# Designs tried in a protein design chat: VHH binders against Low molecular weight phosphotyrosine protein phosphatase 2 (primo-2). Part 6

Target 1, 164 residues: Low molecular weight phosphotyrosine protein phosphatase 2 (primo-2), of Drosophila melanogaster (Fruit fly) (p82891)
Amino acid sequence: MGKRSQKSSVLMVCVGNLCRSPIAEAVMRDLVARAGLQGEWHVESAGIEDWHSGHQPDERALNVLARHNIEYNGKARVLAPEDFLEFDYIFAMDLSNLAALRRMAPKGTTAKLLILGNFGLKPDERIIEDPYYDIGEASFEEIYRQCSIACRNFLKQARLKQIM

## First folded at step 21 (VHH)

Design l2 (from j5 with G54S)
Fold by OpenDDE, look of step 21:
Structure l2 (fold): chain B 164 residues (1-164), chain A 120 residues (1-120)
Amino acid sequence: as target 1 above (164 residues)
Amino acid sequence: EVQLVESGGGLVQPGGSLTLSCAASGSTVRIYALAWYRQAPGKKRELVAGITYSGRTKYMDSVKGRFTISRDNAKNSVYLQMNSLRAEDTAVYYCAAHTWSEPSGRTDYWGQGTLVTVSS
């Protein structure tokens, strides 16, 4: 299978596609939309595990997005081998995610496997932590902040062709 | 619905060890993760350790290397081995089951809590 289209494609990946990667997807889509770049960018998200396939994101993620006037209607899906061929960029939320992606990547993958937080965030803030076990929405708000900064900077750099 | 019964809490000296146990029972609900939380006086409840169905574990930083979470699926139980206990580990420890069901979505079930006191 080849690339989806001539569009640049981004896949946000976390463990279950419930918390972090949906936020990242939503934020990236929102940024792309606000910039009028829908014709140039395709964004999805996926999970490393398939336990929650077909499920809505964590309610806390949806609430945080809603508070920032971002609507998200996606369902969780599991990462597929084809994703490594179809997407230009596959973003991990943390080092564990990245390690998993690297293990899963088929030979000949053309996708750039990257940490999302490496874009624009301070070194100590580059890991987007899994909020699954956290109590309350504070961690989700932080994830939103991180994604907002990271996605913005990524988009900027990508448009300037500064991403290796 | 899932019921959680905790055991193993008590008084222990600094440097000592304790094992918490939690047995889950109830309907056949998909339990994605089992976890231990703790709440100290005047503090918020926080994750101590979690373990997913696949065996992936997460620990709070302060317990890494000292605490070990494990599951026994045959017994439908989760355990927290706590070694090198410190005074700051004193808290009520809660077992939690994080589930998902259609159409309810995620449901978190909690044990009654067991007190762990680390004191000389």
Scores: ipSAE 0.833, ipTM 0.929, lowest interface PAE 0.5, mean pLDDT 94
Fold by OpenDDE, look of step 23:
Structure l2 (fold): chain B 164 residues (1-164), chain A 120 residues (1-120)
Amino acid sequence: as target 1 above (164 residues)
Amino acid sequence: EVQLVESGGGLVQPGGSLTLSCAASGSTVRIYALAWYRQAPGKKRELVAGITYSGRTKYMDSVKGRFTISRDNAKNSVYLQMNSLRAEDTAVYYCAAHTWSEPSGRTDYWGQGTLVTVSS
């Protein structure tokens, strides 16, 4: 299995691949689709922990996406070593995720490990917080907002070849 | 079903320490995360600290550096070491088990709560 050719590839990563990274994936895919760039961009998501593999996202995430007319049918999977070779960009939702990614990255990784929220968000809003323990959907709505802004700005910068 | 039993709550002076314990029992359901929540009078229940099966932790900002959550998987127990307690830490503390099983997904279980009172 080699790197997907002819496309730029993005992997959204959170802890369990149930809450944040599915939203990020869905939002990014939606943006790519609306821009007619499906042939140029490949987007997936994964979790750091191997616990929820095969399970659909948190229903709160799905509800929020649905309210914004975004359909998502993905299932959780765990991050694999090969992902660090196959994806151009691997996005962490928070600093803990990023630290984990850095620890997990093999020596030969070519992926850029980045914080998603660093794109277009205000400094105090750049961390996409884990909503797992929260009550209600409010935090998920905020995650959607953050992802929408960040993904849009990332895509814009990436297309202009401004990502270092 | 999972049953949760908290212990360790009580009255303590500001600056004092307290350790809460929670023991989970019941079915062989998979517990992904254990957590402590608290609810102060007139306030909503909020996460204090959570810990996943792998030991990944999350804390509310106001308790960072003061509280430590830990998990003993062999005992199916979770602990909350609370240091440098403040009056604003006064609340009923609840233990929670967040479970996951295929294909049913997530189920949350709650303890009955233990009162922590920080007062001079």
Scores: ipSAE 0.619, ipTM 0.824, lowest interface PAE 0.8, mean pLDDT 94
Fold by ESMFold2, look of step 21:
Structure l2 (fold): chain B 164 residues (1-164), chain A 120 residues (1-120)
Amino acid sequence: as target 1 above (164 residues)
Amino acid sequence: EVQLVESGGGLVQPGGSLTLSCAASGSTVRIYALAWYRQAPGKKRELVAGITYSGRTKYMDSVKGRFTISRDNAKNSVYLQMNSLRAEDTAVYYCAAHTWSEPSGRTDYWGQGTLVTVSS
C-alpha cells in the first residue's frame, strides 16, 4: 500500500464485499470528489470472507449506483491484518461485521473501528442490513440512502475534527 | 447450469414436522449459498432460511427456533427441518442456489418448488 500518512483513509467492510461495502465505498468516494477533497481522502472496501475475491459486485448494487450516476470498477477483496494499521477508519455495516472486525484486529491496531450508520442515521436505521438473500433492488436502494446520509455526516464531522 | 430438485413437501397437521430436501446438480464447483424461500397464495416470495458454504445461517424472524437449515457440501444438498408447523407456514417452498458464474457474475438458480400444507 502507498505512503498516505497525510491523507485520511476509509475502509468500508461487509461480509462479501459485493453488496453493501461497494455501495458505501462508491458513495464516499463520490462525496469526496464533489467536495474537491480527492487529494486528502482515500477510500476502499473489503470483505470479511474470502470466497468472493476478484468478483465484481452484485449487479443490483451496480444498478443502484448507476441510477445515481456513480460508476464502480472495484472487485472484491478480503480484509487483511495490514488494513488495521494502514486505514484511519474501518466501517462495519452491522454489529456482526463490527464484532468480526474486533476479533480480526491485530495487537497494535490504530484504525478506528466504527458502525457506519452511527453517523447521522436515526437509531432504528443505523444497521445497514445484509441484502444478499433479498429479491429485487429495493433493499439496495435503501442501502444507498443510508450510506449517503452516513458518509455525508461522517465527512462533515471528520472535517471539523470531531471524531474520536 | 445448476438444477435444483426439491422433495419432502406434503400435508401435515398444525404442530407437526416436515423435512424438505434439495439436491443441486450441474456444472458447478462450489455453491456459495443455498436457501429456502416460500410463496403463499397471493403473497410475494420471501426468504425462509439461507446457509453459506461455511455454515453461516440466516432465518426470517417468524421461523427462528422452529426451523433449522443445514447443508451437505459434498452432496451439494440443503435441508430444511420444519418443526411446530403453523397454518401460516402453508406455501410453496423453493430451493435456491446463490453463487458466481465466470462471465455473468452473481448468479441465482431456482427449483420448481414443493408444496407444504398445514391444516387440520
Scores: ipSAE 0.699, ipTM 0.879, lowest interface PAE 1.2, mean pLDDT 90
Fold by ESMFold2, look of step 22:
Structure l2 (fold): chain B 164 residues (1-164), chain A 120 residues (1-120)
Amino acid sequence: as target 1 above (164 residues)
Amino acid sequence: EVQLVESGGGLVQPGGSLTLSCAASGSTVRIYALAWYRQAPGKKRELVAGITYSGRTKYMDSVKGRFTISRDNAKNSVYLQMNSLRAEDTAVYYCAAHTWSEPSGRTDYWGQGTLVTVSS
């Protein structure tokens, strides 16, 4: 089959796959595992740019995840055209990510391209901001909080078959 | 090891303009992002503007429309054109390079800073 027809599949996307999307991936995977849904959900992350392919996440992302007892062993990879056909949901962190996804999507794209923060976050918190230039870990902790709320809300909606 | 040298700081009247320059040297490694940060007395260092190797930019809100960051990849240089300067823009401005190194991962280099004073 083309898509992962036995599982629902989620791809978390940010620019470099170092800061935001690894946190979102790790949080979603942890929620799936805690709910006993590993047989039903597949989760990955990717970046829009290939500069960081093969690199581990920003240590600030790993530190925040560790403080919340979540392990992450992934490496950065660049988004591929096949992802648009293989994943059910591709999540952007911000509007520029979404615009890039729309521009990159090939003809025949079947994935739903969505803003992660549209799930359960207040309107003024729905953009998960790029922390790349920030000093320190405070913005990474906020990203973790946003991802936790959004992933939990998305999973609930998806299980009730309410995702449009 | 990447070395950053800033220039172009100085004293300017409110409403005036300055151009800051920063040249990166000491490595053939391509630098992912170059940026300007600033620090006023008693305040934390904060991003002013950043630009990636492909030209993608980010600005702090208070400088949008007044400041323009640009980059010359051939010279490994970054520039900040500052127009319509205000007293609140007074700070030491630091050039930064954000890149990758093994085994440390993300690696940041900082210049020594150049003072911008906006005063009548």
Scores: ipSAE 0.653, ipTM 0.868, lowest interface PAE 1.3, mean pLDDT 90

Design l6 (from j5 with S104H)
Fold by ESMFold2, look of step 22:
Structure l6 (fold): chain B 164 residues (1-164), chain A 120 residues (1-120)
Amino acid sequence: as target 1 above (164 residues)
Amino acid sequence: EVQLVESGGGLVQPGGSLTLSCAASGSTVRIYALAWYRQAPGKKRELVAGITYGGRTKYMDSVKGRFTISRDNAKNSVYLQMNSLRAEDTAVYYCAAHTWSEPHGRTDYWGQGTLVTVSS
């Protein structure tokens, strides 16, 4: 890193790392790639609970991503204490996720803990709700839409050095 | 393969109570989430309440404060205590098990349903 710029890093977090955060990760990674910024941005996702570690995402998430021409090969992992020191931005999908992140953050945390939907979404759409119990793919398509808007807005703000 | 058997449905007066029960059998795998869904005449099936193995719950807004979901992990059973019943609660209620398996990933099992009728 003494020879080149350090990458900016983003961690997308939801409860299980099966539904919302894989979509957010995939959308952000795709946005970064389409903008030619893969050398400048690192994107991952993780879950608050470890029951799902090693599992592939919910097939509905994969189907929605595939319909939008995005392949995703990640598997669920649980959030680790070092993530709070190693990522620049950690995104919660909803308020309970954010509260959990704040409780888990160790002393010395340097990551910014944020709600993803606060970037560019209207007030009544800023919570990216847990679709786990929903039937069908409609809520997953809505999550994709929310993530697309939020990630694009976030990237614009981050590149203008406007992130609080 | 998981089989789910619901019980406890029936006819009840407005303001009354019922307890729905569902037992899961034919599985040696821990079931991550158990849930109750319902389907009213002419409507799509919708979540009523869900509960994870660790006890985290979710309720649809219209039943909060009236319905309580619980589970017994040793019996692989889930229960729905339904209080202050209204005509709008009339539906077939379905038990569901939401889990994960190789190589299929997210795997869902459904019961056959139990009818709840709230009528004067």
Scores: ipSAE 0.676, ipTM 0.876, lowest interface PAE 1.3, mean pLDDT 90
Fold by OpenDDE, look of step 22:
Structure l6 (fold): chain B 164 residues (1-164), chain A 120 residues (1-120)
Amino acid sequence: as target 1 above (164 residues)
Amino acid sequence: EVQLVESGGGLVQPGGSLTLSCAASGSTVRIYALAWYRQAPGKKRELVAGITYGGRTKYMDSVKGRFTISRDNAKNSVYLQMNSLRAEDTAVYYCAAHTWSEPHGRTDYWGQGTLVTVSS
């Protein structure tokens, strides 16, 4: 999907686009929809690695979203150089993601590279940890909580033109 | 189905070093991530270190700076270099392969485990 020229655009990024970034995308889209702002915001997600391209998200992520009445039908895709030019905001889930984004960013990058959890979360809760190796859905529920808070606060600040 | 065979466990003194190896075989299924877990008596199994096909790593906090996970995709093998071992590192260490296939999705495979004992 492409960015509409008149919309603000957000790209959620994690390692494989299986666990964290799909949740973040779904949550952000839901918030935008509930606010009636679909005409003003475009939201996608992508992975740093392309191994899972075309695959569905982790089942645990889908289950958590479903429990919160959020539908998600996206497939994993890899981050592309063009994303750094087309999106206004590219969000990393953790510091390693951010470091990767910074290494990958072309010289003409216009996107703001940010940590999602820096918005609205307490300092010790700002890192959205990789849940891939965890057992059960508890970590995914926590990721949903973090994304809900962070996306809400980001949207609020963005609308007030307070994002640097 | 993927078979995993661990090796390299044993008895070592505190401050010592040990290298674990794990070889995967028996399947053409794609292995996305390889990992080491451990389970001590009376405790839950926990991740020690994981590595994706692309080489991205994750470590539990208590082993950072002491343990190093590495992967050889050509040999379908994963290794865990353990330095500065402590008594609390004593556990059975398990190799895991996290796979993905259509239409089955994710499937996890486990080795039989290898005992690591750190004692003076």
Scores: ipSAE 0.858, ipTM 0.937, lowest interface PAE 0.5, mean pLDDT 95

## First folded at step 22 (VHH)

Design aa1 (from l2 with S104H)
Fold by OpenDDE, look of step 25:
Structure aa1 (fold): chain B 164 residues (1-164), chain A 120 residues (1-120)
Amino acid sequence: as target 1 above (164 residues)
Amino acid sequence: EVQLVESGGGLVQPGGSLTLSCAASGSTVRIYALAWYRQAPGKKRELVAGITYSGRTKYMDSVKGRFTISRDNAKNSVYLQMNSLRAEDTAVYYCAAHTWSEPHGRTDYWGQGTLVTVSS
């Protein structure tokens, strides 16, 4: 199976595709759009688990995105083996996600499996923590901040063809 | 609606062990995650441990290596094995069920809590 298109493709991955990865996807898309690069970049998100397939993201994620004037209409989906062949970059939000991705990756995977927060964030801020169990929206706002910085820096580096 | 009933709390000496249990009942609802939270006097309620339907777990840092969360889907129950208890573990422990349903979305259900007191 070949890659989806000539576009560079990014897949944001978290556990359920409800909280972190939707934010990351939305932020990346927004950034790409503002830069006029929609024709060059394709962005999606997925979850490691299948429980919430078809579900709307966590309301807190949507609220945070809305407060930042970012529209998001995606639904949760589970990570598929084909994703490892079709996407150039698959981003984990944390180390457990990365470990899962590595475990799930087929032998023929061509995707670069990376931690999103490794781009532009301080070492102690590189992990985008799972906010699912948290009370309130504060964690989601932090995730937005992290994603904004990370996505911006990733895009910058990618465009400059720098080693990632 | 899901009702949650906790049990197993009590007084224990430092270094001791307790096992908390929580049984879920009520209408048939898909429970994605079960969790234990705690609230100490004057502090905010915080996650102690969570477990998804697939068995994926999350722990607060201070309990890692000491506490173990598990669930029994057949019994609609969640458990928290607490070893090497410390005074700072003293709190009311709450069971939580995190659900999702169409078209209501996410709904969180809470037990009434069980007191764990760690004191010499």
Scores: ipSAE 0.841, ipTM 0.935, lowest interface PAE 0.5, mean pLDDT 94
Fold by OpenDDE, look of step 22:
Structure aa1 (fold): chain B 164 residues (1-164), chain A 120 residues (1-120)
Amino acid sequence: as target 1 above (164 residues)
Amino acid sequence: EVQLVESGGGLVQPGGSLTLSCAASGSTVRIYALAWYRQAPGKKRELVAGITYSGRTKYMDSVKGRFTISRDNAKNSVYLQMNSLRAEDTAVYYCAAHTWSEPHGRTDYWGQGTLVTVSS
């Protein structure tokens, strides 16, 4: 799916589009829906790597979202050059993601490349860590918490036109 | 099913070095990531280092600058070079293969473990 001409668009990005960025996408969509802003916002997610293209998110991510009454049916996809032109905001989960985005960005990039956790989180909590190698669901619950706070604050600031 | 066999563990003095090796066999299942974990007595198993198919690496903070993980895809093998070993590095080290397949999704396979003891 591409950007709709009359909507603000957000792309959540992590390494494989399995763990962090699907949660961020689902949370953001849920917030937008609860606020009645579906006609104003478009939200997707993507991965830097294409190894998991077409795969479902990590089961732990889906379980955490389900516990919070959020449904998610997306499949992993890889970031495309066109995304840098079509989306207004592209969010990285950590500094390595951001560095990758900056390397991948074409000269005509119009998207703002940002760290999601910079919105509303304490300085020592701003990095949304990769939970792939972790055991259990605790890390995924923390990611949900971080995304909830960050997405809420981003949406608030964006509506007030305070995003630089 | 994937079988993993570790080697290279043993007794070493503080400041010494070891190289762990792990060979994967038994399946054509796609291996996204190979990793080393460790478990000390009374502690939880924890990631030491991981490496994806593309060579992306992750390290626990306490081993950064001392340990290096590498992968040989042609041999389906992963290695852990451990330098400047410390007493707190003493643990059983496990090789892991993190795979994905239809329709099973993600499956994690583990080696039997190899003991590393750092003591004067």
Scores: ipSAE 0.861, ipTM 0.944, lowest interface PAE 0.5, mean pLDDT 95
Fold by OpenDDE, fold request of step 26:
Structure aa1 (fold): chain B 164 residues (1-164), chain A 120 residues (1-120)
Amino acid sequence: as target 1 above (164 residues)
Amino acid sequence: EVQLVESGGGLVQPGGSLTLSCAASGSTVRIYALAWYRQAPGKKRELVAGITYSGRTKYMDSVKGRFTISRDNAKNSVYLQMNSLRAEDTAVYYCAAHTWSEPHGRTDYWGQGTLVTVSS
């Protein structure tokens, strides 16, 4: 199977496509748009599990995005084998996600499997923790911060062809 | 709607063990995760352990290696095995069910709590 498009493509991945990866997708898309790079970049998100497929993200994620003037209308979907062939970059939010991606990756995988937080964040802040069990929106605000920094730095490095 | 009933709390000595149980009723809602939270005097309620429908678990750092969460889907029950208990584990422990339904979205249900006291 070939690439989905001639654009550079990014897939944000978390467990359920419910909390973290939707924020990451929204933030990345926003950055791409602000930079006028919509013609060069394609961004999606997906979940490792299918529990929430077809549904909107956690309300807390949407609220945080809204507070930062970012609109998100996506629905959760499950990671597919084809994603590993069609996307240039697949980003995990944490080490567990990355391990799952590596386990799921088909033999012909061409996508780079990476940790999103490795871009631009301090070492102790590189893991974007699952906020599902957390009470309140504070963790989601932190996720937004992490994604903002990471996506910005990734985009910068990618444009400079510095991604290995 | 989901009702949660906790049991198993009590007084134990440091280094002791205790098992908490929680039974969920009202099976009209999809339960994605069951969890145990705790609230100590003067502190905020915090996650102790959670377990998803798929068996994925999460623990707070201070209980890793000591506590084990498990669930019995047939009984709609969740358990927390607590070993090597410490004084700082003293708290009211709450069972929680995190659900999703259309068109209501996410709904969190809570038990009444059970007191765990670790003291010599």
Scores: ipSAE 0.826, ipTM 0.933, lowest interface PAE 0.5, mean pLDDT 94
Fold by OpenDDE, fold request of step 26:
Structure aa1 (fold): chain B 164 residues (1-164), chain A 120 residues (1-120)
Amino acid sequence: as target 1 above (164 residues)
Amino acid sequence: EVQLVESGGGLVQPGGSLTLSCAASGSTVRIYALAWYRQAPGKKRELVAGITYSGRTKYMDSVKGRFTISRDNAKNSVYLQMNSLRAEDTAVYYCAAHTWSEPHGRTDYWGQGTLVTVSS
């Protein structure tokens, strides 16, 4: 699905669209909703790899979101070339994701490719680490925290037209 | 269900090398990632290295440059080459298979573990 007409659009991207980017999407959508900005913002997420296409997010991600009263019903999808044209912002969770996005970006890409954590987080907290191999939910809770801060600050800056 | 059989553990001197092997078998289940974890006495189990189906790797910081994880899909096997071993590498090493299937979703399978002791 592409950019909705007359809306700013954000695509959250991680490796498999199971752990980090679903949380980021859910958090961003929640912030947009609470601010009454649903008519101005469109938010999705996608993965760099297609292995988990159609799969539900990691259960730990859903559990953490649920604990924070955020519901998420999305399924994993792979990043498509059209996304680079349809979305205004494509956010990577880490430097590896960003490198992949840059490599995958087709000619004529109009989307801004950015690191999500660069917004509002301290320098040592700007990388949202892949929690796939981690045991337990602690890493996912941290990801939620990072996304909450980053998305809030991004939305604030975007509304002020301060995004480079 | 996936069964994992580990091998290659043992006693080595500091600075030595060791190669761990793990063979996966069982029903036809898609294995997204294979990994090595370790658990030292009194500590939590932690990731040492992981490798996805596409060959994407992840390492814990303390083993970068010393350990190498590799995967042989034809043999359904994963390996951990351990060089420049240190005393702090002493632990039980576990092979893990991270899978996905309908309708169960993600399922993690674990080997029984193999002891690696690094001591003078």
Scores: ipSAE 0.880, ipTM 0.952, lowest interface PAE 0.5, mean pLDDT 95
Fold by ESMFold2, last read:
Structure aa1 (fold): chain B 164 residues (1-164), chain A 120 residues (1-120)
Amino acid sequence: as target 1 above (164 residues)
Amino acid sequence: EVQLVESGGGLVQPGGSLTLSCAASGSTVRIYALAWYRQAPGKKRELVAGITYSGRTKYMDSVKGRFTISRDNAKNSVYLQMNSLRAEDTAVYYCAAHTWSEPHGRTDYWGQGTLVTVSS
């Protein structure tokens, strides 16, 4: 399956599609909407594992998004081989995610496989850590902050055709 | 509903070893992740190690190379092999099960804890 005509497309990926990638998707989609770019950008998220397919995000992720006035009602889905041909950009949250993406990418992959945090975050903040086992919502708020910076900087660079 | 029962805690000398065990009962559904957390006096509860149904592990930095988590999916049990124990490992250790339920979504179960004391 081929890329959609005239839209740039972004897929946010983490392990379960419950914690990090839904936040990244929601933040990117909100940024696109606020900039009036809904007709130019398509945003989704997916997980490396399929155990959570069909599940709503971790409530802590939804709570953080709600505190920042962002609605999200997506559900987890597993990354498919077709995503590597259909999306322009596929974002890993951490190095383990990126390694998994590279192993899963079929021959002929056209998507750029990138670390989201490489956009605008300081070197020691570029890994968006897995909060799955964390207690409470503090790490989810930090993930929101990282995603906000990274998505804003990515969008700016992409529109200036500076993504390498 | 899932019930968690820890065992294996006790007093041990620095450099010693212990194996913690936790059995999950009360349901036949698969549990996505099993984990050990610990809480020392005056400290917050923190992850020690976690393991998913497929065997993917995560460890806190201070225990890497010393502790090993494993699980037996048929028994819904999780184990923590603790080697080269240090005084700072002294804590109450809690077993946790992280799974999914309708309509609440992400659902967490906790054991009552087992005390590990490392002292000379």
Scores: ipSAE 0.709, ipTM 0.890, lowest interface PAE 1.1, mean pLDDT 91
Fold by OpenDDE, last read:
Structure aa1 (fold): chain B 164 residues (1-164), chain A 120 residues (1-120)
Amino acid sequence: as target 1 above (164 residues)
Amino acid sequence: EVQLVESGGGLVQPGGSLTLSCAASGSTVRIYALAWYRQAPGKKRELVAGITYSGRTKYMDSVKGRFTISRDNAKNSVYLQMNSLRAEDTAVYYCAAHTWSEPHGRTDYWGQGTLVTVSS
C-alpha cells in the first residue's frame, strides 16, 4: 500500500479530532491554498481516540474558523496505522499527543512525528493546549493564532528543506 | 437528558482531604467525558480535572499531585480525591458530563454543585 498522494502530506493530530487538529488542518489548508500550493501539499487531521469518529468538530472551533473566513467541512476520524506510512509529517498538538503517536507508530513508520508548535512559536507558546474542557471560545482563538504561526513557519521551512 | 448529583463536599482544615462523588443518570446517551469544575467567590468557573471514557485525564496546574480524578463507567460516576487541601481550593465544585448525540452534537450537563470550604 503506497502513499495516498505524491504530494507532501501533513496529518494534524489531537485527542478527539474535534478541537485543535481540525483548526490546524483548516489553517494549513487555507495557507496552502492562498499560496497556490494545492498541487504540492495534502493536509488531513485525525484523533487518537475514536469516540467521535464521524462527528463534526467542536462548534467553538468552527465558529473561530468562520470568524477568520476559513471554511471547514471535515469529520472526525481516528488515526490508522497506515497514516504513519502515508503521511510525511504527523503533528502532535502537545507532548501527550506526541507520546501517544510514538506508542502507536507501527514498525516501518516513515512519517516524521513532530510538535506543531515548535515551528515559529516562542518556547512558552509551543504547546497547543487541549481546550475541550474550557469555557468559552477564547482558548480556540488562541489555538487558531498558534496554528496560524506554526503552520506558516512549517510551510516555509518545509519548502526550504530545513525540517529535521 | 443527563442528571448529575454531587456529594462529598464540606468543611475541612488546610492539609485535609475530601473525596467528591458524582453520579450521572437519565438518558442512555453515553458520556464521553466527565469533569470537575470549581467556582470560587468572585472568580470564573474553571476546570479542576477531566477524564475521558478511556481514562485520559487533564488537571489544572494548581491541583496536580494533590487531586486525582477517576471514573467508574459501570456506575456512570466520577470521583475527585482531593488531598493536601489549601484555602485557595475553597469553591463550589461542579460535576459535568460532556456528551455527544445526533443531531444535537455536544451537550454539556452540570450538577448543582457542592461546596468545599478549606479553613482553619
Scores: ipSAE 0.874, ipTM 0.947, lowest interface PAE 0.5, mean pLDDT 95

